# VHH binders against Dermatopontin (DPT): the designs that were tried, part 11

Target 1, 183 residues: Dermatopontin (DPT), of Sus scrofa (Pig) (p45846)
Amino acid sequence: QYGDYGYPYQQYHDYSDDGWVNLNRQGFSYQCPHGQVVVAVRSIFNKKEGSDRQWNYACMPTPQSLGEPSECWWEEINRAGMEWYQTCSNNGLVAGFQSRYFESVLDREWQFYCCRYSKRCPYSCWMTTEYPGHYGEEMDMISYNYDYYMRGATTTFSAVERDRQWKFIMCRMTDYDCEFANV

## First folded at step 4 (VHH)

Design z06 (framework vhh_7qbe_3)
Fold by ESMFold2-Fast, scan of step 4:
Structure z06 (fold): chain B 183 residues (1-183), chain A 122 residues (1-122)
Amino acid sequence: as target 1 above (183 residues)
Amino acid sequence: QLQLVESGGGLVQAGGSLRLSCTASGRTLSMGWFRQGPGKEREFVASISYSGGSTYYADSVKGRFTISRDNAKNTLYLQMNSLKSEDTAVYYCAASFDIYWGSTPQDEFDYWGKGTRVTVSS
């Protein structure tokens, strides 16, 4: 079954006028509660207020088979104006995001907050479709498949549109002991 | 440490052309040109990827300036055509070991030349 963890967060964010983690061009730092990972990314584009996005995230507890996260850290910065591809190091899963806006490039720098689970390794990885489908549109990526976890993303920036498109990297995690078997 | 040396600056008449060069002491990835006019802040002019396959220009210079590079010589070029009095500035070469897309903030470049002066007479 899918969606045991996602539905309450989506309903909560839909009803809250304070659901966005940032105001236009505001820096932010968001972390899931301990033992939880990001399962949804929502964003709206604010062209009339300077061409930036507001962001909202939903988290869910990881299954018993993974155990407690052994370490969490901020991954290296992905700089504003660049297209990039990054997965959490050390077999980590995405448990948060940090971002600052840069007026000179009209774009954001990004960092993942990553957590690793001892002797659990990603496998059977795939990439989502692009979010948003067109620049300037609302983005609503929801992972209701409890078998897959976000490990990272690839993203492209358009200076003309002043917006980003994202593909999220989703992987299964082993329920048996392993060492650094990233796929 | 990496050094960048600009050359080719000088006095030119409005409507004229000038080519700037920047030689790096070693290999670089992304490179760009910035300029600072009298009494103005330093502004972005153009940038180029390592392969030369991606180039980006400030709106004020699009269609008039062309950025290019010769990786075998570790050299960056800026061909400036149809020069205007507004183009009068000190031009700075910048380099990084990252890949950049679109207009790039000044602080994304770790290595900078001392600049070469371009004066456009009316």
Scores: ipSAE 0.000, ipTM 0.078, lowest interface PAE 21.5, mean pLDDT 80

Design z07 (framework vhh_8h63_2)
Fold by ESMFold2-Fast, scan of step 4:
Structure z07 (fold): chain B 183 residues (1-183), chain A 122 residues (1-122)
Amino acid sequence: as target 1 above (183 residues)
Amino acid sequence: ELQLVESGGGLVQAGGSLTVSCAASGRTFSSYWMGWSRQAPGKERELVAGITSGGRTYYADTVKGRFTISRDNAKNTLYLQMNSLKPEDTAMYYCAAKLPYGFTSSKEYDYWGQGTQVTVSG
């Protein structure tokens, strides 16, 4: 695979006229532009086809005082059909999502695209309410507090409902060098 | 189709204040992310302020603490309150709109107004 045609394994979707990243059961990879992080997550449950969601994301630039992201990476896979909890490693912020649908479990695997900012650390973290409020509902999580950034999520899968509920982990980032934060 | 019309530009003395407005017509304004970009002669266009459909705001470091973006969904109007104006703030100011998903940089907005000129003299 290495060297054949570059990096061909990242799934992507040209957004529909409605702005959705993916069609039902389609794999996708969404990445914010450089220097931006995810500030909104929207999803609709495809009730007619019955067992998957379409997703859309909104990004905003991080403050210039935070500097340029030092590095970005894809975090480890979260397995389809399972409950999971994950935050970006190395004090990272969520700047994208990658997902594939698995017919065998009727659910998606998930990966965060994470970016870290040198010498900046998360603090004052909190967890949102559940999205959607009930399985099968549309969800629209928009961060109304500008000073908070998404670091990760916890999510539960219902095999009966064939759907997920999400809680997002939101944190502030220091505007000072946190190399000495514990001193 | 969404149409955007800016107003309120003009000549103002350094240290003064000015409010520019953007009136939206056509599709429902409340579903759009709105922004103010500016372009001075010989310089690149920059996004100076943005506001999401949910009211979350962004400001460029050059204007942070001096400019305030706000929206009135009942009136389909976007505002930029500019305080402590500097000669360096002299530019054509453009109103821009996009549906609530995607980018917030000036290059990625879907709808643009014709601009309103702000000139700061010293």
Scores: ipSAE 0.000, ipTM 0.238, lowest interface PAE 12.7, mean pLDDT 80

Design z08 (framework vhh_8h63_2)
Fold by ESMFold2-Fast, scan of step 4:
Structure z08 (fold): chain B 183 residues (1-183), chain A 123 residues (1-123)
Amino acid sequence: as target 1 above (183 residues)
Amino acid sequence: ELQLVESGGGLVQAGGSLTVSCAASGSIFRINAMGWSRQAPGKERELVAGIYSGGSTYYADTVKGRFTISRDNAKNTLYLQMNSLKPEDTAMYYCATRPFYKGTLYSSDYDYWGQGTQVTVSG
């Protein structure tokens, strides 16, 4: 156990050999570098002592046409044990995740780190299929190079399975000022 | 910089077994997905199996139930255990890798390819 699951890791690449940001039941806070957004979410479920998921994320710079993010913030907390649906406020895109484990409900609370781009608006939004396909499975959601950005998610918790399934909300962003969008 | 080296190919009788391996050298991120593709003479390259670093796998219908893909992340080595081999399995077998943030496991969007190892199954 010592030097394994109990060892304190603070940097993303130090959490595990595979780049996991957390150990079982460990709280974490992951933030993309400035000007980058989340393009991939990977997770494995551990049913051993701890019954929890490990997570890793990939980030990519947003296109030069979007410019610099004008504001970034932590969105409101989504409580452990609850199903929820949340998108970043103010036309924001997801640029990070924060999570704490709660033994009392055997689940995690979640927060998105969101960034907005002035005069850029989401459009052509859609929802991914369910990740994982079944509780307890590995998940690997990748949006790299599709010109779609994650704005949020909806997720359901199963107390019996002690796991979550996720659908991610994906949108394109205008490459022109929204105030001058086609009439 | 990045090099994938396949080995373990050879000649085997129909119904036999063979294990091919792929040693990865250079800068490979351990969260990369790994895969095996094959190409028979005059045919397009076919993805036969893939594996995430966490162990979840994909198999093409042509090999499901006969082939097993596995990885040793500590050794940066990928394996394909081939059982109940058929003459139709005769092909050059290629190891491939891609970052986990690019495409799906069953996609052909792999970034790096090895030089291949020949597997020949005789009737």
Scores: ipSAE 0.000, ipTM 0.133, lowest interface PAE 15.0, mean pLDDT 77

Design z09 (framework vhh_8h63_2)
Fold by ESMFold2-Fast, scan of step 4:
Structure z09 (fold): chain B 183 residues (1-183), chain A 122 residues (1-122)
Amino acid sequence: as target 1 above (183 residues)
Amino acid sequence: ELQLVESGGGLVQAGGSLTVSCAASGFTFSDYWMGWSRQAPGKERELVAGISRGGSTYYADTVKGRFTISRDNAKNTLYLQMNSLKPEDTAMYYCAAIKWTGSYYPEAFDYWGQGTQVTVSG
């Protein structure tokens, strides 16, 4: 659904955060600036240095209609070596990532940094295609629709490939108070 | 220079209680997630308890309801209060620190103390 680098819409977007957040096997903690959410996830695989990935994220301000985030928190840990599915609690949106590499498993544990917007609820949720398309490949997941926000992901680890594939969970947010919606 | 020093270990009878402590120096204690791991002879190191900078706690199923982890940021000290001790709690107890949020894996902790021995008879 959302393309890779070189798709026509990429020509009109300027993401100045081009640096990798981590070196091979390095732990990292990344948070979007206040009031921003993650809109792009880029990664390259390093087979020679322990089969780990370097990560890069881009953030964008949320629309004024959502208001300021009312609170932010680190979500529950997702264990290395396992497949998992997680969305931000309390109708939250993903505004960061934290990860540590474990040599005993040859994989990373993960946490989302989540922010909630008071009385705004996710709806019309969908799941992206697999990123990367094949284990060991570079991945570039970029949200072209500014009307959809990342709420989480599902991911599968391959012990044979020593790598992960990801599907990101994307949702719209209501422009009305959910407490009065009866849905 | 980061240093963690455990104390308070010893011999106790089954059903008894013991408190071990960890004194931290060389860093800003209040910025760190702290944990207690243990290792019995011939066994893997096990994370038994953890506490965030804000006081949120984690406990392994083996000690849940019996052990209580706490921290005193003013004294740069971490505590583990062990109640209803069992012979299988016999182990070296290690203090550990990480700057990041908590983890289920002992390998996530970057800094460790030298350990204090706890022996439960019975």
Scores: ipSAE 0.005, ipTM 0.228, lowest interface PAE 12.2, mean pLDDT 82

Design z10 (framework vhh_8h63_2)
Fold by ESMFold2-Fast, scan of step 4:
Structure z10 (fold): chain B 183 residues (1-183), chain A 122 residues (1-122)
Amino acid sequence: as target 1 above (183 residues)
Amino acid sequence: ELQLVESGGGLVQAGGSLTVSCAASGSIFSFNAMGWSRQAPGKERELVAGITWGGSTYYADTVKGRFTISRDNAKNTLYLQMNSLKPEDTAMYYCARETYGSKPYTFTYDYWGQGTQVTVSG
């Protein structure tokens, strides 16, 4: 046995009393149930203590026309303290998040949990506005539209503010076979 | 309540194989990167293998191609499969939970087990 990180991967999360998946400076791992993708990202910033965020996610099943996910995996780690841009490899959609607090830079490492759908390809991609609008504010990104799925994000870290702003990368998925984009 | 317990060590002939395991509490294991370090008498402790929660692995040059690290999330257990063992692999093997250091490409650990002895005769 090697690499026990896929289906039927055990979902782990550490919910606070308020429904948040983590406490301040706590690592967490959140994975949508199999066949579901992330449709909402919510976060609050603690203004009174050393800066960190609590996170909350919502998932919804993908439409039957997309089929079952053929493979799911954890994407490469994005380092604490750095700006980064990452989409799920292999035309994947975001189905979870894993994050650990990095004390030396007062920021978090991030990983996406990604799932791909055989012969379905992203197209008509766009980027959301920044969340939060200003450092230290609450953020609430909600997508109920089955036409667009989260494929990734770009994010910047401010050492002065000790906080991150995020732009989420949203794409449509083909409802026809698209062999070239799956190679 | 937090505990790492290594097992599976023993005496093996050169060229043989052995698997050591580490049983961890769920709160240590479930999202943390885990690793195996070893220390031979008179030498510094060496990180030989690491595995992130997402399955990315690291191997020291001394063990690449011979050792395989893996984890079983259902059992909260970390494994190190050691093949083609050499007398130079003789050491106390320690299981550890990763922590964050000041260098983003280095592994550091904030919790260590008691170790399991591996002896390779040759």
Scores: ipSAE 0.000, ipTM 0.108, lowest interface PAE 18.5, mean pLDDT 77

Design z11 (framework vhh_h_nbbcii10_fgla)
Fold by ESMFold2-Fast, scan of step 4:
Structure z11 (fold): chain B 183 residues (1-183), chain A 128 residues (1-128)
Amino acid sequence: as target 1 above (183 residues)
Amino acid sequence: QVQLVESGGGLVQPGGSLRLSCAASGFTFSYWSTYALGWFRQAPGQGLEAVAAISSSGGRTYYADSVKGRFTISRDNSKNTLYLQMNSLRAEDTAVYYCAADLRPYSSYLSEDEFDYWGQGTLVTVSS
């Protein structure tokens, strides 16, 4: 009981443990509820427990102006040990993550779960800064702007640090049909 | 200036129900900027006790063992309001109830010390 505030106060300190989707070196598959997209990515690094990360995600419903997602799918695998850049195909938004740990390279492979919205297209895209700021640190990427959605990421693996840094790719979505009369 | 204002407190008989509201001004309840919202109470002569908390998304809730199954926390970001529905009230629920907000973008803990903004409190008295 911190500061003798009583039993319920102590229970609040356990919230972060229950938020993690994986244990160290455990494979996982996480999908937002239907109609929702990823708006936060949190992670802690377990240096002494095998050089892996635990992950936590938050999701948010997309506005009714986008309509229901037309199609959702698992994007192609991004290999462990490699630097990569990937956005969801077909103008999709990130609605989940799947990952498996590879002891041979001490890194994870990754897949995005992507959803597309009929006749809606990304525009005004930008990249976040690096998460974490330095290898081995905790990371917390929360989208501060309702107008922007995660379309993907670029990430770099350090074999020396046995960790990854991420930049997330954020885009607005049109509220008008993006079909072209002239192709 | 950031303010949280509680309302809905009063005298109620054992077994009764009461709904507390917490209206925020000077900031907006947001999926993006308000990490956690909660209700705390202080009974006469006792310390501060966490009652219930709700995450920014509403996907995670916490309840003290003493109120589980009786109290329900909810938030309405469009109305900038936090609620606590209290059912099956007991004499031991008598306390001043405070709403609190953690407006930081990251918090790994839901504890009293993580909440930056507090209301003035509203008295709930459960008595026959």
Scores: ipSAE 0.000, ipTM 0.121, lowest interface PAE 16.5, mean pLDDT 78

Design z12 (framework vhh_h_nbbcii10_fgla)
Fold by ESMFold2-Fast, scan of step 4:
Structure z12 (fold): chain B 183 residues (1-183), chain A 128 residues (1-128)
Amino acid sequence: as target 1 above (183 residues)
Amino acid sequence: QVQLVESGGGLVQPGGSLRLSCAASGFTFSRYSYYSLGWFRQAPGQGLEAVAAISGSGGYTYYADSVKGRFTISRDNSKNTLYLQMNSLRAEDTAVYYCAAELTFYGGLPSAEDFDYWGQGTLVTVSS
């Protein structure tokens, strides 16, 4: 909250001619504006370095039927060099990403910024195909379907390719009161 | 009622330059309701080839190896227009150039089958 006021800076990166939130091997922290969730994940691989990606995100407001997010938080760290599977706890939706690069493994650690909507539960969840289609390729995952929201991802790291493939976990959210689904 | 209309084609000598424009109607170029946009070309007797593409994020661009360093794709969201600046033109750049828009881009290189809306095309002829 205090010190470097990162929110305007994240918005500035969003509107730059380059559009990328990070330079090669640079750590970053990106949050959607309040009441918005991530709807696009874009990335290019830095082939000459062979070790990192630049990232870009787009956000959209959630439907009025969900109401305002009741709480937002940073989810647990997923370590560099590891395969992992994580969804936002407490029925949360992904509203940002935070990442640091680690020279020792030539990979990034990752955290989701998650927001929950009181008494709204995920259902009808599915998993996207792999992004990128092949290691080293550009990726541009865009979801404009207001009915499906990103809850998390599973990802695999290839030490040989120095790159990651991602599958995103997408769910609908109830428009009626519910207690727990947390899927 | 989405339409894409190309303009700026014509006859040019090798080494010359042309700027193609693609005017969009029926949708708006903006961060929250944009499309990924691209240029494709078809040379006489050849198949359709992806030339350049630009994402709505403003950062990602694609260029075919044959045009990399010579062509520049850009967009003006305020004018709802896509551009292709073509420099150092060669005889092999002779083709009908098509503007195309993709509502949802799900990773990978631009492929014609993934683009939802297409213009009618504009002819570019490079000859001495």
Scores: ipSAE 0.000, ipTM 0.121, lowest interface PAE 17.0, mean pLDDT 79

Design z13 (framework vhh_h_nbbcii10_fgla)
Fold by ESMFold2-Fast, scan of step 4:
Formats: structure tokens, sequence, C-alpha cells
Structure z13 (fold): chain B 183 residues (1-183), chain A 126 residues (1-126)
């Protein structure tokens, strides 16, 4: 189950090329299996091969208290070369990523794949530190508290470094109907 | 059908200015139809030379050393138009100027500009 034997990503992350969802400058679309959400994001920077990143994701099932996801969708595009801030709409949780590389800006556009849990609301939200700590470094974001779920991110692009730094937005989810939160 | 149409060329005295425009049809400068856009020129009897280029967002520009500080490239995505403001023109700037567009998918090679205009002549002479 989720959180077994410590951080899920530390146990199950693959360092091989087989673990990466994309090759350098390749577009990709990744979705967690149904009922799972993203719990880890790993990336390596390929400066010598034209300044892009390869990405790796780990997913884990959400707890029974959230129930089944009621709907999932692709969130609106966040444009290459820009800084942005986005959370999943409709109280959704991040369950995937889609990205395309743009040679004109040497950067990627991004979309979240989001899933909604009926009548469950985010609360106690916080933002992680920057990943990577410095441009060009390996990125390794692991959710160490399995009661927090990724709702989105804010990210900045450096045209000089040709790289991005990310802060992930993490929230708890209620285990009761949101309609009762305001009663 | 994708088409690029240049305008604004003509005869100008040394030290003068011209503004070239490139109107796009058959596609948009919207994010999904993103293009790197550029201006190229060909002087009489010479090969094609890159002059300036601009990213889809307008945030990144390139200029050839021969025109840097004199020419300014810009784009208006709402009008589907690319511009080249040419100041302090010299006899050496005499050429046919072409606008060109490079798509992002499925064109992956940075050398592949898939769409070209017909060209507009700029003559700098007294």
Amino acid sequence: as target 1 above (183 residues)
Amino acid sequence: QVQLVESGGGLVQPGGSLRLSCAASGFTFSYYDTYSLGWFRQAPGQGLEAVAAISWSGGITYYADSVKGRFTISRDNSKNTLYLQMNSLRAEDTAVYYCAAKGHYPILSSSDFGYWGQGTLVTVSS
C-alpha cells in the first residue's frame, strides 16, 4: 500500500533509461493507473544533448477514504518559456503530466492530468522548496508524508540556463463530504 | 493552405528606414500552432542569409551581427503578423527579404523552416 517501507519513490524508482517517460526533446503523455496519483517526480538535465530534461514519475493508490475518482481531465496548457502557477481545477489532484518540447524557446509546454474525488476538498496546503536546488542539477521530489497530495505547481524558466525550477503545491484532502464543511 | 506574404519593401536612401511586414494565413500564431518566425535575405548573386528570428512568445530574439543594433524583429500574434523594423540602412542591406516559419511538431530539426514567403525587394542606393 501507499507509504510501505518508507518513501515509495526510494523503493521503486528506476535509474535506468527504461524508467524515463521521454528521450531528450521528445514529447510525452503520462497518466497514473486509475485510482492513483503522482507521489514522486524525478528528472535529469541533458545539457550536452541540447538542453532538455528526461522525466520519471511514481504513482500510488489513494486511500479508501477518498473513494473512486469521479472524473479526470487534462488541465489547460502552461506555455513554454513562461513562469506559471497552476493547481488542478475542481479540487483535483495531479495524476499525470503531458509535455511537448519547443525548439524556438528551448523549453517545454506542460499540462497536468487531474482527477477529482467527489465531495472531497483540499485543505492545509503548502508549497515545497525549489526542485532542482540549482539549475542543471538532478531533480528528485518525493512525497515523504503520504497524507499530502500534489494539486499543482509553480515553476520558473531561465532562458540563460535553459532549465526550470519547480515548487510543488501539496494539500491534504478531507475524508468527509465537502457539503458538511460549511454547516 | 499555409501562406506567408511579405510587404513594405522598396527603394530607400542610405541611412533611411523601412518596416517590413509578413502576414500569415492558413494557420495562426496561437500556442497550438506555434512557430519560430524569422527574416532571411538574399543579396544579388549571393546565398541565403539569416537576419533575425523571434520565438513564439516574443521573449527570445536572434540578430545577425551585421544588423544587430539597427534592426528590430517583433510579432503581433493577434494580427498573425511578423515585423522587421530596419533602421540606418546601408547599401550592403540591398537584398530580397523573406519571412519564414518553423513549426514545432512534427518538425524537430532546428534547420527545417517549412514555410516561406515570396520575398520583398529592399534596395538601398542613392
Scores: ipSAE 0.000, ipTM 0.088, lowest interface PAE 21.0, mean pLDDT 77

Design z14 (framework vhh_h_nbbcii10_fgla)
Fold by ESMFold2-Fast, scan of step 4:
Structure z14 (fold): chain B 183 residues (1-183), chain A 127 residues (1-127)
Amino acid sequence: as target 1 above (183 residues)
Amino acid sequence: QVQLVESGGGLVQPGGSLRLSCAASGFTFDYRSSYALGWFRQAPGQGLEAVAAITYSGGSTYYADSVKGRFTISRDNSKNTLYLQMNSLRAEDTAVYYCAAVPWSDYTLPRSEYDYWGQGTLVTVSS
């Protein structure tokens, strides 16, 4: 046979997995419904089809105490092949992701979809552990602590592993007007 | 056993509203599930029409052009229940409404590709 063909053993990580936002090396754009933010990030490394990941997200409504988001936007692009650290501008929370694959570096560029809440500010921020724990593994980050919202991430790319590890930046949001309290 | 059970159908006047529910039992809505939930309808003498679909997270929703802006699909994963809020009902919305579990990858897939189906609930819009 051709050698680099489909293996005859059971294959779980292929294009036909209909729970994923993207196919291998496919660009995608994902937004939570209005008033919702990202609370879970799931991903599998596509070992069969090469050096990319398939992604899936879960969203949940923000508490009524935050009110409706006042504005949403796409944040600046984070380049493929680079390590980066980014939080949503203007006290925003992550409500989506957009990504394109670049064959020249075997990696993805990334953008956050961010939404801000008038007079509500992030505080008591912390960083999660790395996801996945080891390159090439499946990742399943679920925000079980509903008092914290994703504001951004830091991520490192390994050219050798052809994969990324992520740490997510989680913050609480004030329940009082913060624009008037901030100097 | 796995089953989907619809409720909330009935007679309503034009311009009125109804809320349909679909209770799933015998399986758990797992975040890792590849299946989304959707609503289909069939009027007498007509084919099956896709109405709306929603992913497990509720993060993506899809609507037929005929119902967009009038119907809202939602789900409660803690109860394994799917909902369809139908507003501004019209005579042409009269149909048997079915809930179904569908692969997320393509909400336009033929009926034959859907794994689980309810028995249907009748919605009649008439004066």
Scores: ipSAE 0.000, ipTM 0.095, lowest interface PAE 20.4, mean pLDDT 77

Design z15 (framework vhh_7xy4_2)
Fold by ESMFold2-Fast, scan of step 4:
Structure z15 (fold): chain B 183 residues (1-183), chain A 123 residues (1-123)
Amino acid sequence: as target 1 above (183 residues)
Amino acid sequence: QLQLVESGGGLVQPGGSLRLSCAASGFTFSDYWMAWVRQPHGKGLEYIATISYSGGSTYYSDSVKGRFTISRDNAKNTLYLQMNSLKPEDTAMYYCAKPLTYRGWSTDDFDYKGQGTQVTVSS
């Protein structure tokens, strides 16, 4: 866990199209290595080949002050064809994604892989702009401010465009003990 | 304009100490994790240390763990590296860097500026 920074994920080099986790319409399940969280989401749209996206993720180790994740789990399914909003339960951070394509709606279902950190609380949360800016475009969501972690997303599906736009929910996490309150 | 200016390098005997500084401007310093990387003459970049936006979390490469300490002063927009128990293998040009995630988790993914500051450990 405390090894040299950068070793776990070399595939997010500036090579063109290296490191896609899925082919068009292929289901996938992606988890960051233990102790890491998602810090970047990249996607390209394949309009001519069936109106689906290929996905690419980058993960980074969380700081030592957060400690080891105390628990990790798959959140409930968000159904294909629907608009939805979901954050990781129990103050969790997003550490992976699982998705299957459904030809009946020409869209994907989604699940987050979430991890929580004991006595660490989200604060100063904000929501990104839409990714992509317009349906059908490439998207690159990168956490430029490393003190913000992804807790979830909201997304809309257009049946006309056969594509999704995403807004990611980003929060700071205390790097010191905080009072846990989840009532 | 993003600018990072390193200073504090020099010639030192094995076992000696140096403190490097990096003055940051052109961005909101307190919003970013920061790193130190180094490049020995004729070799590739090596990651050294990273520090969180608040300074509460630090991460080190195995080659310097226990000998180097990274710290920051957000009020002064300055990053520091305290280097103790220096070895000849620590001889390199040292750069402060702002990490970039989209190119992977290597030293090539850091946005470093200027000419760095040279550290030479020799008897």
Scores: ipSAE 0.000, ipTM 0.118, lowest interface PAE 16.1, mean pLDDT 78

Design z16 (framework vhh_7xy4_2)
Fold by ESMFold2-Fast, scan of step 4:
Structure z16 (fold): chain B 183 residues (1-183), chain A 123 residues (1-123)
Amino acid sequence: as target 1 above (183 residues)
Amino acid sequence: QLQLVESGGGLVQPGGSLRLSCAASGFTFSYYAMAWVRQPHGKGLEYIATISWSGGRTYYSDSVKGRFTISRDNAKNTLYLQMNSLKPEDTAMYYCATGVPFGSYEDWSFDSKGQGTQVTVSS
């Protein structure tokens, strides 16, 4: 149920000791603890070193009514320099991110870490506004409604701005058995 | 003001086809990804398909993959959904959407959906 559980912030402190999962142009791999999904995506743009972003994530346990995740996996790579749209396959929810920087294009490749919940289906899906609102700005996407889960994103890269804008795909999950069940 | 106007719905038999249109105004249509979503009577919204800003990439829910085709005409500010091999479970009000805010569908803070267009698939 929404709001009846606080969420632990899983802090990843590199040498900067401020919660960022990466330094400028550094590759990273971040996974929420078992049974948790991404509820916040924060990022700052670093123009000083030829452009890139530092990233920060917060995770929250899924409701007990969803049960334990039945399977988790890394989704296919989305290549640097390209616009893309991807949702977790098999009705999955986003539980992590992996990224590597490519200096040749001044952009990152991306992968989602996805987890699925047996007999639970996404519904009432919608797409957020763009983050950041303008290229080069910091972004702070927090899911304020705890009954919505991130299933994916669509994003565009601007070679001129050397930055990305993101829209996140958010869905509710059924709390009853559905037709996509793994029996 | 962002405005989306859906049309093209109707009554068809199972196995039939319909083409939906969405006329967009009040924003720079060609800069935004667009989506089709549907709402069966008394149920929540269900995602159907998304198309990138350029039209270069399309994505579909598993329930419609291979049967529906999303497309856009940026010069006309129009989004389309070609629906083939229609099934009774495709019966719903269909809406086009873009840039929805955080929160439930009832909390959409700008006119990101029109009145929709009803699709009814019956024998």
Scores: ipSAE 0.000, ipTM 0.110, lowest interface PAE 15.8, mean pLDDT 78

